# VH-VL binders against Arf-GAP with Rho-GAP domain, ANK repeat and PH domain-containing protein 1 (ARAP1), part 19

Target 1, 186 residues: Arf-GAP with Rho-GAP domain, ANK repeat and PH domain-containing protein 1 (ARAP1), of Homo sapiens (Human) (q96p48r954to1139)
Amino acid sequence: ASMGDTLSEQQLGDSDIPVIVYRCVDYITQCGLTSEGIYRKCGQTSKTQRLLESLRQDARSVHLKEGEQHVDDVSSALKRFLRDLPDGLFTRAQRLTWLEASEIEDEEEKVSRYRELLVRLPPVNRATVKALISHLYCVQCFSDTNQMNVHNLAIVFGPTLFQTDGQDYKAGRVVEDLINHYVVVF
Key: E = the ipSAE of ESMFold2; O = the ipSAE of OpenDDE; V2 = 0.75 times the mean of E and O plus 0.25 times the DockQ between their complexes.

## First folded at step 23 (VH-VL; framework fv_felzartamab)

Design j5 (from g5 with heavy chain G56S, light chain S93D; at its last look DockQ between E and O 0.04; V2 from the best seeds 0.00; counts 0 for: pae O 4.3 > 2, placed apart)
Fold by OpenDDE, look of step 23:
Structure j5 (fold): chain C 186 residues (1-186), chain A 121 residues (1-121), chain B 107 residues (1-107)
Amino acid sequence: as target 1 above (186 residues)
Amino acid sequence: QVQLVESGGGLVQPGGSLRLSCAASGFTFDYYYMNWVRQAPGKGLEWVSDIWGSGSFKYYADSVKGRFTISRDNSKNTLYLQMNSLRAEDTAVYYCARDLYTDLGWYFDSWGQGTLVTVSS
Amino acid sequence: DIELTQPPSVSVAPGQTARISCSGDNIGDKWVYWYQQKPGQAPVLVIYEDSDRPSGIPERFSGSNSGNTATLTISGTQAEDEADYYCQVWDSDSDYVFGGGTKLTVL
């Protein structure tokens, strides 16, 4: 795939987070934390696509309101956006190093390695990763209700964020580690 | 099982138009980037165009830019290639291919059998 | 722009080892993918990420990549391995780049 529409080229908020990501995360935080199977369930393709197109066209003009958008459409739009990033959220250049970090057995060493890798990300990517993982940490806090524990979220977001077909379990492991160690990594 | 079936190929005059289709099955179509790759008779493989999952982002080889339009209908699991202003050098078997991403690269893990496009007066 | 160079043809006797090279500037820093194409058929992925085999691909197929050269190796070459082989990389500037292809003849 050709490069274009990089994360840094998106409409950015004050914290260097793409507005598209902020809109989706904010909405899901407000309306989707207790939704069973959040991020596991897929929205309707047509609605998800239209929403994503609108967000990509002008995220600042899109207003997500409770009752107007289904949380699964919004969550699917967010996942699709992240999956479609030309360079990936963790960048192509750093992808392998992230995956390798997941194989570190010593937890303290692993956390240190993740901190190091975060610093190596472009500012927008780093801010976005932090925001996303923070959000997912919040989501899993409601796992008794939404049935999305850390592992389930990792299964979903591993392939999404690393743009794989789920063949490499390390992708999910990275996400799992980041959520589990959110407080000390970020 | 992943299946890709191209159709729409045929004989067309220079300057003419043709629309190719690729019917996909056996996988979640809208979660994959799709590509067209062509092969002129007796020649090698040439990437033509790709389209991302949502269909919002489209990219083209320089050789077809401005003349070809890639699109997809995820509700129909179908990929399209609208070819306008066709030239003799566009004569080729056109393959649709599923795109996968790994570190440092994209590649094609699944291919259709192709459809022949012949541009000739 | 990166260019990939393959020998136009390689010949090997049955049971012998065939090696097909794919040369490009700093190709060792990229993943290389290999495709097999038999006459009248679509390409089939035989190697991805330099050296990994998709399911269904015989173990006699292997790949390596270092420096400026990637190599597809077919050990114990069989008659059915006669085909065209293409290497491919992805490049940020050139997008998808294919080698010119190598005709492997099994004598």
Scores: ipSAE 0.024, ipTM 0.621, lowest interface PAE 4.3, mean pLDDT 93
Fold by ESMFold2, look of step 23:
Structure j5 (fold): chain C 186 residues (1-186), chain A 121 residues (1-121), chain B 107 residues (1-107)
Amino acid sequence: as target 1 above (186 residues)
Amino acid sequence: QVQLVESGGGLVQPGGSLRLSCAASGFTFDYYYMNWVRQAPGKGLEWVSDIWGSGSFKYYADSVKGRFTISRDNSKNTLYLQMNSLRAEDTAVYYCARDLYTDLGWYFDSWGQGTLVTVSS
Amino acid sequence: DIELTQPPSVSVAPGQTARISCSGDNIGDKWVYWYQQKPGQAPVLVIYEDSDRPSGIPERFSGSNSGNTATLTISGTQAEDEADYYCQVWDSDSDYVFGGGTKLTVL
C-alpha cells in the first residue's frame, strides 16, 4: 500500500476491511476503551507518522503491542489514514447525499435513508463504515470513564470521515446518527 | 459569519464574583468545544478553561480550579464563566474562543473581542 | 508539561524577512499554531499544523517545526504585519499552552 491509495487498494482482511483499520481498531478496543479522551487526544507527530508509514507499507506485518504503542498514537494514525483517503470513506459521489440525509426530521425515514445509502457504497467502504461505527458504539459505552459520548465522538469523526476543516456540522450529525442507530442501520 | 461577543466584565473587589457571557452566532454551537482564554494587561495569553460540546466535561487551568466554573447553554448559543473568589492576579481581558479540531491538535480558529475584568480594591 | 519560549521582540525593516522562534522540549512532535494580535484586537490564527495558512492569510507567512524549535517566517514584511505573535501547542496533560509572545516591529 502506498501513500494516497484508495480504500480498495489497501491490504484487506477476510471481511473486506483494510488491515490498517482492523489493526488500529482492535488495539484501541483492547487497550483504549477506558482511556480518558480517547480519539479527542492526539499522539506525537513523529510516532504517529512512523506507525502510519509502517501500516501503509505492510499492514499485515505490523503488530501493535500494549506498552510499545501509546493509544493516542494509534488513534491518531487511524484518524490520519481516514482523513487522507483520496475519495473519502463515504466517497465524493455520495458525500452531499449523506450530509443531506442528516437533515431528515422523521427518524424512521432518516434511518431508512441511511440504510439505502449504505447499500450504494462500494463493498469495502460499506464494511469499513460498519466496522468503524461498531467500534465507536463500543467506545461510547465506556463514556462514563473515557468521557467520549456519542456527541463528542461525532465532533472528532465528522470532520475526519467527511474530510472537512470543521465547518460542516452535518458531518458530525451523520456520525452521531449512525452510532445512535447502529443496531437498526447495520 | 462566526461571531463571539463577550460581556459581563467590570470592576470588582478582591474576593468578589463576576459572571461572564459569550453570545455565539453564525455556526452550530453545540458541535464545537468552547474555551476561555485571558490576557493580563501587557502580558501574554493564558488558557483558562475548556468545555466540551455537550457541556458535560469541563477542564480548568490550575490557577483557577475551584474558583471558576465554565458552562454552556446550547439552546441559547451562550458560553458562561462564573468567577468566584477573585484575586488581583485575575485582572485580564477574557476572550471566548471556538475550538477547531485538526488531525493532531486543537486550536482556536475564532475569538471574541474580549471583556475586561479588573480586580482591585 | 511543555513550556514554550519566544524572544520578547524582533525588529525588521520593511521588505525584509522576519523570523520568530518558539522553543520547547520536543516541540517537533506537536503541531504548532501561530496567532497574530494587533494592538487592541483579539488574536487571529495565521498558521496551523506547523506550516498551513488559513484562508485569507498571505503567502508571505510560513512556518516550520523540527526538534526543539518552531519558526514563524514572514517574507517581504509589511508595516501591517507589526503585531504580537504567539505560538501554541496542545498538550495531553496541560491542554493549551501558549508561548510568551513576540512583538514584531517593522521599522
Scores: ipSAE 0.478, ipTM 0.778, lowest interface PAE 3.1, mean pLDDT 88
ESMFold2 (binder alone), look of step 23: mean pLDDT 92; pTM 0.927

Design j6 (from j1 with heavy chain L100W, light chain W31Y; at its last look DockQ between E and O 0.80; V2 from the best seeds 0.00; counts 0 for: pae E 3.5 > 2)
Fold by OpenDDE, look of step 23:
Structure j6 (fold): chain C 186 residues (1-186), chain A 121 residues (1-121), chain B 107 residues (1-107)
Amino acid sequence: as target 1 above (186 residues)
Amino acid sequence: QVQLVESGGGLVQPGGSLRLSCAASGFTFDYYAMNWVRQAPGKGLEWVSDIWGSGGFKYYADSVKGRFTISRDNSKNTLYLQMNSLRAEDTAVYYCARDWYTDLGWYFDSWGQGTLVTVSS
Amino acid sequence: DIELTQPPSVSVAPGQTARISCSGDNIGDKYVYWYQQKPGQAPVLVIYEDSDRPSGIPERFSGSNSGNTATLTISGTQAEDEADYYCQVWDSSSDYVFGGGTKLTVL
């Protein structure tokens, strides 16, 4: 698998969020929140790849519009982008500490630990995590329609964000915890 | 190591019912979607049903919709398949398979050894 | 609904290259997965995402996918490679779709 550029090397918006992430999240928020199986369903490989290449080349010049892009292609592009980050969204250095935090039994202690870990992330990573988790929180609010509750999103994004081979359940747990405790963690 | 062990197969008459079980071990069961895949004697593989980790979302092949019910007990790391109104064409080895996810695809990375279901008068 | 077509059988001499095709409309726009099944055994994943190998799968196994055809290639085929091989895709309308399977015979 080809690895992309680092997160900080991307075109950044005013809030230190990569424009590529913002474009995808914004589009899905507008067009995909009620889409059945959003993030579960896969886009076409050719369309997803072309979109991702365009976004990586110049995200600022890419304008996603309803009816022009299939939401599953956009969601797949976002997932692939996040998966292929060389250092991962949570950074290679901090990855294990995040996973370990998910094993904390006391919820208050766990939330406190996540707050501490967020502060350790580079600003771009922290901003991106916040934006992504906020978006996923919104997605799960429509779980009755899109069939993507917090747990299902965790199954999808755990391996994606932590670049695991699906062997470590703690990745999904971290994502689940961050979504469930979004208000108090961020 | 990942282990999946099917049970509950046997001989049943047309119109009868049977319940299959799959005992999972070696991984955190509730964070994986689980599937049933069957194979008629001397035939190919056919996906039957899947259920996601929370158990709230289930999907079925058209050939079994309305007759089969997939379920799971995460506390017991067990997958189930309730088969009602069985037909001769349902005769097959039934495999439980763990769902594996990447950004653009779903596939089966782990399989049980299967349990034989024979529907015959 | 997407349908995957495989040849019923392929024969190869030991040490030669075996090629098993899986044809479907626009299959190149989907990831293809391959499974090996030996007699009396469960299927085993041998290729995922068109061309990637799981750990433990010999390097002689490779895959490609373009247009309407995916191909499983076994270079330097060995006697132990004799088995049934199935291609599989995921589809939003059909969920999991398997090919009909190909029996590989090593002569």
Scores: ipSAE 0.600, ipTM 0.866, lowest interface PAE 1.4, mean pLDDT 94
Fold by ESMFold2, look of step 23:
Structure j6 (fold): chain C 186 residues (1-186), chain A 121 residues (1-121), chain B 107 residues (1-107)
Amino acid sequence: as target 1 above (186 residues)
Amino acid sequence: QVQLVESGGGLVQPGGSLRLSCAASGFTFDYYAMNWVRQAPGKGLEWVSDIWGSGGFKYYADSVKGRFTISRDNSKNTLYLQMNSLRAEDTAVYYCARDWYTDLGWYFDSWGQGTLVTVSS
Amino acid sequence: DIELTQPPSVSVAPGQTARISCSGDNIGDKYVYWYQQKPGQAPVLVIYEDSDRPSGIPERFSGSNSGNTATLTISGTQAEDEADYYCQVWDSSSDYVFGGGTKLTVL
């Protein structure tokens, strides 16, 4: 078997989004948007690992229930899934190009470059980026309650999505830009 | 190369105030949560406070809550700790530390050299 | 809420295996991080996420975590390993929690 399943190897929903991503995002959207520190807080290791194992084996068979799953266990499972993707969400081939795009000073040019880069992603990756960024946009809409504004989400998701090993590749800037410009980019 | 350089330590009397600074370089400062960790002479490490990138989300150890204020200036890549109503038990080396995120917890991947605060008569 | 307990000291002969424990209620449900601190120096991370080594940390350093005890293991202990060692977890109620530290002496 392969180490850490690729996005293309996941069970996909009707919109070509991995079911594992959809399950987690949908649950957190229903139960977690007002949770203080959502995504900053972490679940229990054993519960998160059990959930992630179940989702990796058969995501379609997993049914998340508010009373049975803590929101932090679900958020940790999603983060671990994304962090462990072998090629990463933005792919290793495009990773540096995405990070370099964040340095473009002209805002219109930068937004156009992000649109161009999205077209170049494999279809499953592109659909997953859109779904995830749309979700994070919703999370920051509740930042007065949950304390997770765009910048704080970028702290968490920059390293997670670009699989940084402590190197500063400006991953947070990309995430922040995509959330801030969600309507225009997507 | 990540560098964290603390300054502002010194000798102060009980009840006094002191402001520590930590100059950061070699990384995108505002995309990291930053921390103060202290160590009394001959004693272990004690977490003091953290502050997130935009400066809004802050948390304090119970031992310093209400007396210490953490802040940051992202335009200067600098972390601060304002220490008021100082006590003898606040005597310690104060380290500036950078967080690193995991899906199941947070840890300190980079530390400064520390600055000594001595609270005595 | 969680408190971490470490032995105050551990003594081993060079070349032997040192084991430093970190005990806490259900610590196996948290990731454990280990820091090495030599006299007069800042702490240095030697193990993260229970068992992973940062770049530059020798393979003789390893870690485990289950139940109520995490363990830092140094195989083939060398004189340069003499230091204080701290375990750390992250906890939702109090953020960062350190153990009291263990002085490793290599004789």
Scores: ipSAE 0.427, ipTM 0.770, lowest interface PAE 3.5, mean pLDDT 87
ESMFold2 (binder alone), look of step 23: mean pLDDT 90; pTM 0.907

## First folded at step 25 (VH-VL; framework fv_felzartamab)

Design pa1 (from g5 with heavy chain F57S; at its last look DockQ between E and O 0.75; V2 from the best seeds 0.00; counts 0 for: pae O 2.6 > 2)
Fold by ESMFold2, look of step 26:
Structure pa1 (fold): chain C 186 residues (1-186), chain A 121 residues (1-121), chain B 107 residues (1-107)
Amino acid sequence: as target 1 above (186 residues)
Amino acid sequence: QVQLVESGGGLVQPGGSLRLSCAASGFTFDYYYMNWVRQAPGKGLEWVSDIWGSGGSKYYADSVKGRFTISRDNSKNTLYLQMNSLRAEDTAVYYCARDLYTDLGWYFDSWGQGTLVTVSS
Amino acid sequence: DIELTQPPSVSVAPGQTARISCSGDNIGDKWVYWYQQKPGQAPVLVIYEDSDRPSGIPERFSGSNSGNTATLTISGTQAEDEADYYCQVWDSSSDYVFGGGTKLTVL
């Protein structure tokens, strides 16, 4: 798996959200919210790679249909796209600042810092973060069925979005904080 | 430095009970799924049980369902395995293993030294 | 429920290439992990996600996975590589499956 194209190189919708992200999120929202272990489970490698290649080539032409794509293949394609971004969703320039913000003990100060950091992101990155966190908030609403509460989603998406080796909890804490404080932050 | 230290192994009769502990240090315990993996003498590795970060989601191999209970105390950084109705086939070294998520995959990146459980009359 | 089959043993001369197979139905569609276990020690991860090496694992360890077979390859095999090797996949949402293990002997 080689590095993927940048966010600015993607086909974008009217709201500056990459079509590839929208397609995957919309499909998971329609078909995957009650799937046990959604995002925790991995799709089949060959199917995930073929789907991702199709979305990267022409995301507007890809129509995800229930019965033709397994939700775990779609969720894995989305995660791989985000993991492969050359600069990352939160950008290399701002990565450490985001991770340090998770260590702020005062909750109101921490939330205010996240709002400041969001403004500093490029517009496509900011729109994508908002869309993704909004989606994860929706996923955790079904956690009694799918087993993916905020904490479990953070364990998966922390390393994915910050492109880490998973050894440090701070990436997961940022994601957990953003989901928990979605209404106030966004 | 990540450390996992199992304890609580020993000799027990068939039908008996035993509780294993795994003390964790060097990492933020609740941000990692934890597992028990066992190895019978002279045999291969067998996954036993998984517990997810917050402790609400627990899974078991068919060979131990209904007899073993995995749990964690995140305030004490400790993983447990309660083993009831023990059988001779449960004789093994029991390893505590940390389940790491990175590069879009799950793997056991850190293991304890193991604790021996012997089930014999 | 996939079954993973490994040869019970593989022997290789020092400096030669060792290949340890792990066979299973459509294993190429799963991520494969390889663990090394020396006598009296806990397992150590040597390959993850088919072909990637954790930090600190020598470059002579490599992996591949396609079709019904995954393979761990050790080039320039050294005496210290003598160990048991296990392949592992994730078969269900919460179920890990190990192969039976292969004893690598360096003669």
Scores: ipSAE 0.684, ipTM 0.845, lowest interface PAE 1.4, mean pLDDT 89
Fold by OpenDDE, look of step 25:
Structure pa1 (fold): chain C 186 residues (1-186), chain A 121 residues (1-121), chain B 107 residues (1-107)
Amino acid sequence: as target 1 above (186 residues)
Amino acid sequence: QVQLVESGGGLVQPGGSLRLSCAASGFTFDYYYMNWVRQAPGKGLEWVSDIWGSGGSKYYADSVKGRFTISRDNSKNTLYLQMNSLRAEDTAVYYCARDLYTDLGWYFDSWGQGTLVTVSS
Amino acid sequence: DIELTQPPSVSVAPGQTARISCSGDNIGDKWVYWYQQKPGQAPVLVIYEDSDRPSGIPERFSGSNSGNTATLTISGTQAEDEADYYCQVWDSSSDYVFGGGTKLTVL
């Protein structure tokens, strides 16, 4: 795998989740849930880049261990990977529909819309979104410690997942909605 | 268009207090982290404080910890800086700035025109 | 804590290339941002993530970052480019760190 590869071209695990995503999420779950500012803090670019390159080359051969990698480098690698997806996690074709869904005022209707949109995603994308949102849901459970509540995570991941420059708040709102309604959406 | 308008600056004696406000418009205020950055006359930029979108997380420069309090009212699209125990070295133009994030960095994409705070006896 | 050092001033003739350095320990491992500030005005972001330009910033502005030095380069410097320029990084411990600023004079 190389930079610029689609999500489906990545090494996939049993659940159609890219191994690179699984490795990062797993590590952060183990080592980073109580880290203050997790996903807000940035890793070192050189370390992050090296890690990301290794993961892209052969994610299955990369072993992240506590104490060997800084959690912020791993989190940054994950974010960069997601941001660099050629088609984006929510796909370029469906991106606008996701953003529009965030504007639905009725919560039940909005949840239904998100369910519909998830079905439209390729299987790998859908699985990855579910895994990521599940992970973020877990992260926010420790918001008293890590200071990363749902809203804060949404602000960070919105631009990342929708490949924006941060000017479109709807991206964050989608992420926020998905985390808040994780149980009923997925 | 993003607009940030600071107010509340003025002359205050050492030990005094002052509250600054920043009125935001042109964007969804509660989905952005907001900052105060100050600039002493003829000097460089110094980050002062930030507050996250929900208002729950606040950070301060060491130089103002314990004296300044940042807050926000998202219903009013307004950022605040309560400054207590003011010192002469707090004299500066205070800017409110919107915070943007990319995968590895935080930076200020929008700034107000600033409000001058002068601490002098 | 990381400290960023900039030259106090840089002078350039119109049409020439101006280079403003920002030095810091392993600054190449951080994203560097650059701001332009004209007299009596608020800072304006001119470079983010070492080398990317915000919309509306002229192409003559560019940036690089490696090792211990980030550099803002202004090719074909114009009179309107005369301003103070500040570099900035994000630091996990100190949050936002600014350089001391550089006064660019266009002769």
Scores: ipSAE 0.379, ipTM 0.805, lowest interface PAE 2.2, mean pLDDT 93
ESMFold2, look of step 25: ipSAE 0.666; ipTM 0.840
ESMFold2 (binder alone), look of step 25: mean pLDDT 91; pTM 0.921
ESMFold2 (binder alone), look of step 26: mean pLDDT 90; pTM 0.915
OpenDDE, look of step 26: ipSAE 0.285; ipTM 0.776

Design pa2 (from g5 with heavy chain F57Y K58T; at its last look DockQ between E and O 0.82; V2 from the best seeds 0.00; counts 0 for: pae O 2.3 > 2)
Fold by ESMFold2, look of step 25:
Structure pa2 (fold): chain C 186 residues (1-186), chain A 121 residues (1-121), chain B 107 residues (1-107)
Amino acid sequence: as target 1 above (186 residues)
Amino acid sequence: QVQLVESGGGLVQPGGSLRLSCAASGFTFDYYYMNWVRQAPGKGLEWVSDIWGSGGYTYYADSVKGRFTISRDNSKNTLYLQMNSLRAEDTAVYYCARDLYTDLGWYFDSWGQGTLVTVSS
Amino acid sequence: DIELTQPPSVSVAPGQTARISCSGDNIGDKWVYWYQQKPGQAPVLVIYEDSDRPSGIPERFSGSNSGNTATLTISGTQAEDEADYYCQVWDSSSDYVFGGGTKLTVL
């Protein structure tokens, strides 16, 4: 199968965020925010797979070091982890409801709907969404250097988080909305 | 259903200019990176240029840098290629291609039928 | 800075297996995509991410990628498979790289 371990099988940090997510996000925040095309670029498949395997076996034991890990390998490992979640980050049960919410025209109503949907997620999923979107908000703050504005990040993370074939623009719109409204939604 | 339709090809003299257009339909255009790929008669495929979904970020093959300009109008679902200082070796069929992100990779999932550019005295 | 090398042509009898190689330094660390191009037509994607088939591509098309070689395999080759085939990778130093193409002839 192409599916990875479930969120319920992950080691969690003090904030209930999977350690694998925290390790990758923290490394990219420290070393990757000015990297051109961060998240658009793909790492080497062998290095990405080896890193992901070590994180899945014991994420607490893995400490990412600048100079020993390329930022694109770490970003690819994070994206692969999220893509391979068996139920997905937003859960299969809620997937359609999240996608439909992106079509709400009134921005205040849409933000309220996203808040409501976040409450319905399992606690680990909700904490992970918040951590990831917070990170992507920081990434787009450096878009003049890294070229990954909100829209370009949404193109990558829409299909990744909703596990689509890339044909459904609504997944990108959800991600874009969450980043644009981060302060109000979270 | 995804549709890409190129236009603007034709016969031009060396040193001349030409502007290609690609009309896109059947998908939300701005959520996709777009590319031009060309094929000289009897030759293989050669990537020419890409443009990202937004922000005006563009990249070019060395063979066309400084002479060609890719652009897009997301409100009109149209991709453009402005070709200046044309040379005989620019003679090719020019394809518009959609760049799909999924499964942690980028690839050309949809192509137009192409438009022929002939550069001849 | 990767370059992709394909044989210029491959010939097979109908019903036999065709194998088209794509060689490049450490290509096994990149996703490989394969395009079919019939005369007078635009390219069509037949394999993505080394080995996966898009919807509508017959099961006789398969792919593999390891080390320095990716391979497109067509089992039970049919007359309509006669075409040019291109491999492609995305590379952060060169953006998009195509192989030179392979003409498959079905005799």
Scores: ipSAE 0.672, ipTM 0.837, lowest interface PAE 1.5, mean pLDDT 89
Fold by OpenDDE, look of step 25:
Structure pa2 (fold): chain C 186 residues (1-186), chain A 121 residues (1-121), chain B 107 residues (1-107)
Amino acid sequence: as target 1 above (186 residues)
Amino acid sequence: QVQLVESGGGLVQPGGSLRLSCAASGFTFDYYYMNWVRQAPGKGLEWVSDIWGSGGYTYYADSVKGRFTISRDNSKNTLYLQMNSLRAEDTAVYYCARDLYTDLGWYFDSWGQGTLVTVSS
Amino acid sequence: DIELTQPPSVSVAPGQTARISCSGDNIGDKWVYWYQQKPGQAPVLVIYEDSDRPSGIPERFSGSNSGNTATLTISGTQAEDEADYYCQVWDSSSDYVFGGGTKLTVL
């Protein structure tokens, strides 16, 4: 349960997305979109931890291949990585403002607010959020198969991304909003 | 404060039916998975069923599959368990429990006080 | 399917350390959760993710998990700690799995 390095200190790809995030998202996109309970199901702690350590050490050298890694281990590694970010994906400074935005009743105003908040994020964070939400949008497209609709994904990722113990529903609501309004927010 | 209050328990004959309810308060109900867990007299805990926040997905223990139906009404902050074809072995205190998620697991952070279901001729 | 085995009972003198084991195949690869249940009451979560304590749980409660055994440890056991304790894991195939429970008696 050790805290990882900051997001910006990670190996970054061309789009300012940490390679560790890209590797996991890419693998899950290829192998996990139709997996029942993807992101809800948990991997084995030992395998997840080893994978995460490898990715943190040198994400560029890690090659995730179909059949070699269980998709739940990869998804768990991704979630753990995001949860362990010292400043959080949405940053500590902006965390509350994001949660408050979720309480906006007017959808247009809410979308506008999320756009504003995204601009306030560091470039790496913004790029990572976009990539992750895009990925989750794809995941929910297969909800009939994987049983992970937007709401279910939000329940899982809310606590992860906002580093809560699951008691704050607003975290999930933010994630839900971002997925539902992905096209107009990003 | 999170509160879960079960109701609907009672005495029923084998083969009979019973519907349990769990009234939730103190939290945003639809953003949590909810569960039923039962405990036979003098025995341990047994997971029975869960339902996801949206209410669209449900899971059941093998011991109750096909006989029990979990549902929820988020507008009423209420969880339900429809129990059909009840058996003597279904006799237990039935708890509703809120489900929380961490990176690698699901657990029950809040429990009701339970409602007793007795199946006996 | 994973099965969790607990000793039926454990006894400890006040102030001593109680240890309750939960055994299962490769349980060390899963998060283990522990619940305390006093007579006539609902279970209460006392440990999550092997070793973390929820807010409000005394520091004397701790947990560990490795190999095939998870352990709930109560240091400086108090009379109020007398209860049944259940371990629990989440499994992708079995969903929630509980141990058989351990009755802790404080002598």
Scores: ipSAE 0.319, ipTM 0.779, lowest interface PAE 2.3, mean pLDDT 93
ESMFold2 (binder alone), look of step 25: mean pLDDT 91; pTM 0.928

